# VH-VL binders against L-cysteine S-thiosulfotransferase subunit SoxA (soxA), part 27

Target 1, 259 residues: L-cysteine S-thiosulfotransferase subunit SoxA (soxA), of Chlorobaculum tepidum (q8kdm7)
Amino acid sequence: EVNYQALVDADVKAFQGFFRKEFPDVKLEDFGNGVYALDEDARKQWKEMEEFPPYELDVEAGKALFNKPFANGKSLASCFPNGGAVRGMYPYFDEKRKEVVTLEMAINECRVANGEKPYAWEKGDIARVSAYIASISRGQKVDVKVKSKAAYDAYMKGKKFFYAKRGQLNMSCSGCHMEYAGRHLRAEIISPALGHTTHFPVFRSKWGEIGTLHRRYAGCSNNIGAKPFAPQSEEYRDLEFFQTVMSNGLKYNGPASRK
Key: E = the ipSAE of ESMFold2; O = the ipSAE of OpenDDE; V2 = 0.75 times the mean of E and O plus 0.25 times the DockQ between their complexes.

## First folded at step 19 (VH-VL; framework fv_teclistamab)

Design d5 (from k2 with light chain S93Y; at its last look DockQ between E and O 0.85; V2 from the best seeds 0.00; counts 0 for: pae E 3.7 > 2)
Fold by OpenDDE, look of step 19:
Structure d5 (fold): chain C 259 residues (1-259), chain A 121 residues (1-121), chain B 108 residues (1-108)
Amino acid sequence: as target 1 above (259 residues)
Amino acid sequence: QLQLQESGPGLVKPSETLSLTCTVSGGSISDEWYYWGWIRQPPGKGLEWIGRIYYEGYTYYNPSLKSRVTISVDTSKNQFSLKLSSVTAADTAVYYCARIPYTSTGFFDYWGQGTLVTVSS
Amino acid sequence: SYVLTQPPSVSVAPGQTARITCGGNNIGSYSVHWYQQPPGQAPVVVVYYDSDRPSGIPERFSGSNSGNTATLTISRVEAGDEAVYYCQVWDSYSKHYVFGGGTKLTVL
């Protein structure tokens, strides 16, 4: 029988090896900081901002939402173990449902199961709750497993997405975040793909608000002139699954501020 | 209580476009937790998926019908619609609209009663 | 394209157990859903995600899925169970909701 985990582990090693080679002065653990690991000036500014993080109020709001009783008297807190510190549990492949389950998906699933309306997927309350969970989960190790054939298939779909060229510019995720990582595109430095998923949700200056990873995926699609997929689509969940696996061994450090 | 109801002409001429609308009541089509889909069943035959749509306009179609199918959504009317162009006798079927939970491996949890569309000259 | 194969018909006496199979290549890696369609009516889901049962569906209905075969089991079959049953999956490779050909259950 095929050892799928071994295959994935080999991919992780190769993927991380690529970035260690490209950026020999950057510690593996620092890739979770994105471009701030690459640029000293940006890092300095980021550190100053982190004294009063722009996402702080969102974390507080998220905490309130997390504990807010549903009509049935339960709350999101009722759905998650460890006091809600579950960032490291997601994403995972559900062997029964045969799909990748993200944190945001789990949040809305809990709401729906308890008779509440789901949050919108990209911003607002979903991002706030996710931010709270991320905040209390800081330091957890990324350790996504891919053991079954079905899980591996999902992983491979994410991988395929990551490397596939799309859009009017005929660009892939790898085309920018691997091949052009650390380079300036216009006035911005392209972040390395390694560590992409460790720090979401993010408060982006461009957004002026906090948003989810899938919001960012959609934005990237637009940047290359490709039609975006729906939030929590199979495509984006698989992409998240793949990217998170590639970041195995790093630590979660969300929420975060980004440009 | 959620209800889906198909509406449209029951007779379409060959080469014309079949048009149906599904009206949703007791729930919002803009609910982020669901897709909306069309399924058809020729008389005495099995079920065939046609396509699905998300309220933001994202669609997937049956590959065998993709070139002829358009599904759209009108959130203001709480409706979604089906257009099937260049119809032939093979397109004669009962057409169902249905709701799909917002998962990768979802199923059709609520169905309309179906509407028969006959393609005949 | 992914194909689901069902027997065209199954016959059982009242009180007996009916088993309807759905064959597919590596179907155990899929989530299988089952629908009951009485004559002249719309389909109704009776089992989803291989073995989960919607509220309102009798416990007599159960499902399993492994390897290349999913099975819908109807215990203590009643006359009212006579219908056509369909299995269904989402094939992520072709982006297609795939139905089986249907199995007509006859209660003798």
Scores: ipSAE 0.469, ipTM 0.811, lowest interface PAE 1.1, mean pLDDT 95
Fold by ESMFold2, look of step 19:
Structure d5 (fold): chain C 259 residues (1-259), chain A 121 residues (1-121), chain B 108 residues (1-108)
Amino acid sequence: as target 1 above (259 residues)
Amino acid sequence: QLQLQESGPGLVKPSETLSLTCTVSGGSISDEWYYWGWIRQPPGKGLEWIGRIYYEGYTYYNPSLKSRVTISVDTSKNQFSLKLSSVTAADTAVYYCARIPYTSTGFFDYWGQGTLVTVSS
Amino acid sequence: SYVLTQPPSVSVAPGQTARITCGGNNIGSYSVHWYQQPPGQAPVVVVYYDSDRPSGIPERFSGSNSGNTATLTISRVEAGDEAVYYCQVWDSYSKHYVFGGGTKLTVL
């Protein structure tokens, strides 16, 4: 009989320990702020931006979409408990379907189950609804459970993905976001992997709009000359699952603004 | 109602390329909630998965066939296709197209009627 | 890669219960789906996620999955249930849809 949660908790301790050793002056909980935890000047500029954040209208539009009646009279609000303050429930492993469920998948699953067309993945209305849900869920604990062999298998697929080298540049998520975290790549500082998933969706100045975590995954794949996987594919959902487990103990803090 | 219909030549010579098209009607191939797949069944034998595609072009193929298989999509015609190169008599089968729900990549919820393709000299 | 094993045939009298097994190492860690294929027809899913039933499939079709065995159970078997039944999983490690070899249900 295997205690899968204990195996995962040991991995979490080792993963977070790596970053505490590399950045001993950064509080563990501040890794959810990405490069703003590492660079005082960037943090100051970011705090000024947060007084009138670029995602403010997206949150308001997301609230409207969340409450908008479907043709059947129900709404997204009908599918989610706690008035939609549910960011801390995702991602999770669905023990019946044997798959990871992300917040974005749950949003579209609600729509399809009620006879509505799913939103397009990666950006647009799905990101606006996700931003609203994140905004009313700020401070919820990251506490992803891995209690079955099937859940552990999904975790391990995400872990394998995270460490595997890919693309023309032969690079991995871990190479950039662990080994080179805090270093410059052109005009950007490479963010530490710890806390990556806690603050999505993000409004990126490069995008000029709000977008999802999986949009960012596709962008990173393109940058290293690797073909992206499909948005919300099993590969990217398992990657999100692994990354979010590694952030257990941190707090959800999305939506956010980034460069 | 959603319908999937296979079409293509029923007779293919050995070493040539088998080419089939699945036409989707009563639904959209570009629906973000679905993958689209090909499955075959040799006469008197069981089902064998060939591959699947998401309408944006993302594919997975059965490893035993991967070197010979190409699946593609034409969203403007609401169609997806199968090409299987270098065929032999072992490729004689009924070929089915099918739909696969995105949140569960685990099963085929709608099937076409199937089309027999015979490989003979 | 992953292998699913089914008996080649099962025979049952009308009105009785048919049980069709699908064996695999740790199959209880997979979601098992079942298809009915009547002679000359395309397969139709009758059970998915081990035990769920699509709309339009009679409640006499049911499924279970634990340990190394998944089972499709058809109660009150009718002549119209005569078909080949396939089990199937998605193996996310190998990215492979795996079918069992099929079980021919004969109604005596």
Scores: ipSAE 0.446, ipTM 0.792, lowest interface PAE 3.7, mean pLDDT 91
ESMFold2 (binder alone), look of step 19: mean pLDDT 94; pTM 0.951

## First folded at step 20 (VH-VL; framework fv_teclistamab)

Design e1 (from z3 with light chain Y30R S51D; at its last read DockQ between E and O 0.95; V2 from the best seeds 0.88)
Fold by ESMFold2, look of step 20:
Structure e1 (fold): chain C 259 residues (1-259), chain A 121 residues (1-121), chain B 108 residues (1-108)
Amino acid sequence: as target 1 above (259 residues)
Amino acid sequence: QLQLQESGPGLVKPSETLSLTCTVSGGSISDEWYYWGWIRQPPGKGLEWIGRIYYEGYTYYNPSLKSRVTISVDTSKNQFSLKLSSVTAADTAVYYCARTPYTSSGFFDYWGQGTLVTVSS
Amino acid sequence: SYVLTQPPSVSVAPGQTARITCGGNNIGSRSVHWYQQPPGQAPVVVVYYDDDRPSGIPERFSGSNSGNTATLTISRVEAGDEAVYYCQVWDSSSKHYVFGGGTKLTVL
């Protein structure tokens, strides 16, 4: 029988090895900090912001939303174990439905199952709830399993997406976030792909608000002239799955502030 | 309770465009948890999926029909529509609108009653 | 594109068990859904995600899925179960909801 976890673990070793070689002075554990792990001046400015982080009120609002009773008397807290400290459980491959389940899917599934309207996918209250859950889950290990052929197929779709060139500019996730990581693109330093998913949701200065990983995916697609996929589509959920597997062994550290 | 109702002309001439509307009541088409789709069934034959749409405009179409099909939404009217261009007698079928959850491996949990469209000269 | 194969018909005596198969290459790695279509009516889902039942579908409807075959099983068949039954999957490679050709269940 094929050991799919062993195949994936080999990919993880190679992927992380690429970044250890390219950034030998960066501790593996610090890749979750993005460009702040690479640039001392950016890190100092970021630490000053963290005294009063821009997402602080979003976390407080997320806590209130997490505990707010639905019309039926239950709440989001009714759907999640461990008081909501569950960031380390997501994403995962659901062997019954044969699909990747993200935290944001689980939040809206809980609401729909209890007769509530789902949140919008990319920003707003879903990002606030996600931020709260991330804030109480800091330090949980990234440990995404790929145990079945169906899970491996989802992983491979995410991997193919990550390396495929797209859009009018003929660019890939890997071209920017592996090959060009740490270099300037105009005024920006390009963040390494390792640790990308550990710190979402993010408050981006460009957005002026907190937003989800899949909002960022859509933005990257637009920047290269590619039509975005729908938020929480199979394509983007498989991409999140692949990216998060590549960060196995790191720790969740969201929410975060970014440019 | 959620209801889906197909409407449109029951007779279409060859080479013209088949145009149908699905009106959603008892629920919102602007729901982030659902896709909206069209399925057809020629008389005495099986079911054939045509396409689906997410209310923000994201579509997938059956590859065999893709060059002739357009699905669109009008969120202000709580409706979505099917246009099938260049029809022939082979496009004679009962046309259903239906809903499926936003999951990858979804099933169609609510169906309209269907409307027969005949292509005849 | 991905193909689902169903027998065109199945006949069963009242009170007996009907088994309707849906064949597909490695269908056991996919989620299979089943629809009942009575004459002149829209289809109704009777089993989803291989073996779950919607509210209002009796327990005598059940499903299984492994290898290259999914099966809808109807125990203690009644005359009211006469219908055409369709299996369906989502094929991620072609972005296509694939239906089987349908199986007409006759209760004799």
Scores: ipSAE 0.773, ipTM 0.894, lowest interface PAE 1.3, mean pLDDT 92
Fold by OpenDDE, last read:
Structure e1 (fold): chain C 259 residues (1-259), chain A 121 residues (1-121), chain B 108 residues (1-108)
Amino acid sequence: as target 1 above (259 residues)
Amino acid sequence: QLQLQESGPGLVKPSETLSLTCTVSGGSISDEWYYWGWIRQPPGKGLEWIGRIYYEGYTYYNPSLKSRVTISVDTSKNQFSLKLSSVTAADTAVYYCARTPYTSSGFFDYWGQGTLVTVSS
Amino acid sequence: SYVLTQPPSVSVAPGQTARITCGGNNIGSRSVHWYQQPPGQAPVVVVYYDDDRPSGIPERFSGSNSGNTATLTISRVEAGDEAVYYCQVWDSSSKHYVFGGGTKLTVL
């Protein structure tokens, strides 16, 4: 019998090893801070901003939404255990449905199952609820499991996506976030791929608002001249699954502010 | 209650374009939790998926039909449409529009009644 | 492309149990759905996600999926169960909804 978890663990070791070698002065746990782990000046500014984080009101709004009663008397809180501190439970591979389930998908699935209208993806209330969940889940260890063949297949699809060159620029996720990690590209320091999924949702200054990981994926696609996939598409869910697995051992530290 | 209804010509000439519209009532096509699709069934034969669309315009098509198929959505009318170009007798079938959850394991939970489209000179 | 294989027909006497198989390479790693299509009507889901049953579908309908075979089981078959049954999966590799060829269930 194939031990798929062992295969994945080996990949994680290699992946994280790459970044440890590339950035020997950065602690593993700090990769979740992106470019702020690499640039002292940026870090200083970021820390100042974090005294009054731009996402604070979104977290508060998210809390209200999380506890807002549905028409049937239930709420999002009724769908999630541990008082909603479930960031570390997602993403996961659903062995019954044979697909990756993300936090945002689970949120809307709960709403729909209870007769409520789903939130729009990428931004707005979905991001606020996600931000609240992330905030009360801070410090949880990333520990995504890949145990079955079906889960492994999903993992491999995410992996394939991560390394596949796409778009007019013929670039892959790895092409930027591994090969150009810590380097300037178009006047921006490219963040290492390790830890990408630990700090979402994020308030981006560029957006002027809070948004989800899949919103960022779409943006990255646009940056390389590739057509984005739909939010919570199989492609992006698998990508999230792979990237989160690669960050196993890190701690969730969302929500966060980014440029 | 959600209802899907196919509409369009029941007869199409060879080499022309088959055009159908699915009108959705009792629910919004802009609901973020669903895809909308087309499935056909030649007389006396099985089901064949044609394609699906998300309300924002994302599509997937059957690879065997991809070059001839276009699915579009009109959120203002709560409709989505099918165009199949260069039709032949092989495209004679009952055409169904259907809904599927916004998941990757998808099944079709609501169907239209279907409309027969015959390709004939 | 991924292929689902069903027997073209199954016959069963009233009150007996009908079993309709759906074969596919490692189909147990996929989620299988089953549709009932009476003559001249649109298909209706009777089992989804291998073994879940929609509201309104009798408990006589059940499903299983493992290895290379999914099975729709209809217990205590009635005359009204006569229809064509289709299995269906999503193939993520080809991005294709795949249907089986259908099985005509005849109630003797």
Scores: ipSAE 0.933, ipTM 0.959, lowest interface PAE 0.5, mean pLDDT 96
ESMFold2 (binder alone), look of step 20: mean pLDDT 93; pTM 0.945
OpenDDE, look of step 20: ipSAE 0.911; ipTM 0.945
ESMFold2, fold request of step 21: ipSAE 0.710, 0.710, 0.765; ipTM 0.876, 0.878, 0.888
ESMFold2 (binder alone), fold request of step 21: mean pLDDT 93, 93, 93; pTM 0.944, 0.945, 0.945
OpenDDE, fold request of step 21: ipSAE 0.932, 0.282, 0.932; ipTM 0.958, 0.740, 0.958
ESMFold2, last read: ipSAE 0.771, 0.762, 0.758; ipTM 0.889, 0.886, 0.888
ESMFold2 (binder alone), last read: mean pLDDT 93, 93, 93; pTM 0.943, 0.944, 0.945
OpenDDE, last read: ipSAE 0.202, 0.933; ipTM 0.721, 0.959

Design e2 (from b5 with light chain Y30R S51D; at its last look DockQ between E and O 0.91; V2 from the best seeds 0.00; counts 0 for: pae E 2.2 > 2)
Fold by ESMFold2, look of step 20:
Structure e2 (fold): chain C 259 residues (1-259), chain A 121 residues (1-121), chain B 108 residues (1-108)
Amino acid sequence: as target 1 above (259 residues)
Amino acid sequence: QLQLQESGPGLVKPSETLSLTCTVSGGSISDEWYYWGWIRQPPGKGLEWIGRIYYEGYTYYNPSLKSRVTISVDTSKNQFSLKLSSVTAADTAVYYCARIPYTSSGFFDYWGQGTLVTVSS
Amino acid sequence: SYVLTQPPSVSVAPGQTARITCGGNNIGSRSVHWYQQPPGQAPVVVVYYDDDRPSGIPERFSGSNSGNTATLTISRVEAGDEAVYYCQVWDSSSKHYVFGGGTKLTVL
């Protein structure tokens, strides 16, 4: 029988090994901080922002939404164990339904199952709820399992997506976030792909608001002249699954501020 | 109670475009938790998926039909539509619209009653 | 392209158990859904995600899926169960919903 976890663990070792070689002075655990792990000036500015983080109100609103009663008297709190400290449980591969389940998908599944209208996928209230859950989950271990053929197939679809060149610029996720990680593109330092999913949702200065990982995926697609996939589509959920597996061993540290 | 109803011409000439509309009642086509799909069934034969749409305009089409099919949505009328160009006798079928949960391994949880479209000179 | 294979027909006596198979390479790694289509009517889902039943579907309908075969089982078959039954999966590699050819259940 094929040991799918062993195949994936080998990929994780190679992926993380690439970044250890390219950034030998960066501790593995610090890659969850993105550019702040690479650039001391950015880190100093980030520490100042964290005294009064721009997402603070979003976390407060997310807590209120998390506890807000549905028409049936239940709430989002009814669907999630540990008082909502569940960021480390997502994403996971659901062996029953044979699909990846993200935190944002689970939030809307809870609402729909209780007769509530789902939130919009990319920003707004879903990002606020996600920010609250992330804020109370800080330090939880990234430990995504890939134990079945079906889970491995989802992982491989995400991997193929990550390395595939797309759009008018013929660029891949790996081209920017592995080959060019730490280099300048326009006015920005390109963040390394390792640890990307550990710190979402993010408040980006460019957005002026908090937003989800899949909003960022759509933005990156547009920047290279590729049409985005639907939010929480199979393609983006499998991409999140692959990226999060590549960060196994790191810790969740969202929500975050980014430029 | 959610209902889906197909409408459009029952007879289409060869080489013309088949056009159908599905009207959704008792639910919203712009619900973020659902895709909307078209399936057909030639007389005495099996079911064949045509395509699906998310209300924001994202589509997938059956690869065998992709070059001839367009699915679109009109949220103001709570409708989605099928156009199949360059039809032949092989496109004679009962056409169904259906709802699909947003999950990847979704199924067709509600079906319209179907409408027969005959392609004939 | 992914192919689902069903027997063209199955006959059972009333009160007995009907088993309708759906064959596919590694179908056990996929979620299988089943539809009942009575004569002249639209299909209705009777089993989804291998073995879940929608509200209102009798417990007599059940499903299983492992290896290369999914099975719809109808126990205590009634005359009203006479219909064509289709299996269906999503094929992510080709981005389409695949149906089996259908199995006509006859209740003798």
Scores: ipSAE 0.650, ipTM 0.863, lowest interface PAE 2.2, mean pLDDT 92
Fold by OpenDDE, look of step 20:
Structure e2 (fold): chain C 259 residues (1-259), chain A 121 residues (1-121), chain B 108 residues (1-108)
Amino acid sequence: as target 1 above (259 residues)
Amino acid sequence: QLQLQESGPGLVKPSETLSLTCTVSGGSISDEWYYWGWIRQPPGKGLEWIGRIYYEGYTYYNPSLKSRVTISVDTSKNQFSLKLSSVTAADTAVYYCARIPYTSSGFFDYWGQGTLVTVSS
Amino acid sequence: SYVLTQPPSVSVAPGQTARITCGGNNIGSRSVHWYQQPPGQAPVVVVYYDDDRPSGIPERFSGSNSGNTATLTISRVEAGDEAVYYCQVWDSSSKHYVFGGGTKLTVL
């Protein structure tokens, strides 16, 4: 029997090795801080901002939503173990459904299962709830497993997506976040791909609000002139799955502030 | 209770465009947890998927029909529609609209009753 | 394109067990769904995610999926079970909902 986990572990080693080589002065765990791991001045400013983070109210709102009773008397809190500190459990491959399940998907699935209307996927209440969960999950180690053939296939689809060139600019995720990592695009430094998924949801200054990883994926697609996929599409879930696996060993540190 | 109902002409001439509408009641087409799809079944034959749409306009089509198919959504009317251009006798079928849970595995959990569309001169 | 293969027909006597197979390359790595279509009616899901059963569907209906074959099992078959049954998967590679050719279950 093929040891798929071993294959994936090898990929993780190579992937992380690339970034360690490219950025030898950056500690592995610090990649979760994105561009703030690369620029000391930006880091300093970020740290100051973190004293009163722009996402703080969203976390509070998320907590309220998390505990808000459904019509049936249950709540989101009833769906998740560990008091809701479950960021590290996601994403995972559901062996029965044969699909990647993200935290946001699980949130809406819980709501729908309890007769409530699902949240919009990219911003608003989904991001707030996700932010709360992320906040109480800080410090959890990224440890996504890929054990089955089906899980491996999903992983490979995510991998393929990550490296595939798309859009008018004919660019891939790797084309920017690996090849151009640390370089300036206009006035912004391109973040390394390693650690991308550890700190979502994020309050982006560009958004003026908190948003999900898949919102960011859509934005990246637009940036390269590619048509975005739907939030929580198979494509983006697989991408999230791959990217999170690549960040195995890092710590979750969401929610976060980004430019 | 969720209900889907197909509507449109039951007769279409060859080379014309088949046009159907699915009206959804008892639920919102803008519900983020669902896709909406079309399936057809020629008389005495099996089921063939035509396409699906998400309320934000994301579509997937059957590759064999892609060049002729357009699915659209009207959230204000809680409807989604099918257009199939350049029809031939081979497009004679019962056409179903259906709901698809927002999962990768994808299945059709609610169906309309279907409407027969006959292509004939 | 991904193809699902079903026997065109299966016949069983009342009270017996009917087994309808759905063949596909490595179908065990996919989630298989089954539909019952009575004559002149729309299909209805009877099994989804290989072996889950919707509310209202009798426990006589069950499913399994492994390797290259998924199977719908109908125990204690009744006259009312006479219908055409379809298996279905989502093929993520071609972005296609794929149906089997259907199996006509005849209750003798």
Scores: ipSAE 0.860, ipTM 0.927, lowest interface PAE 0.6, mean pLDDT 96
ESMFold2 (binder alone), look of step 20: mean pLDDT 94; pTM 0.955

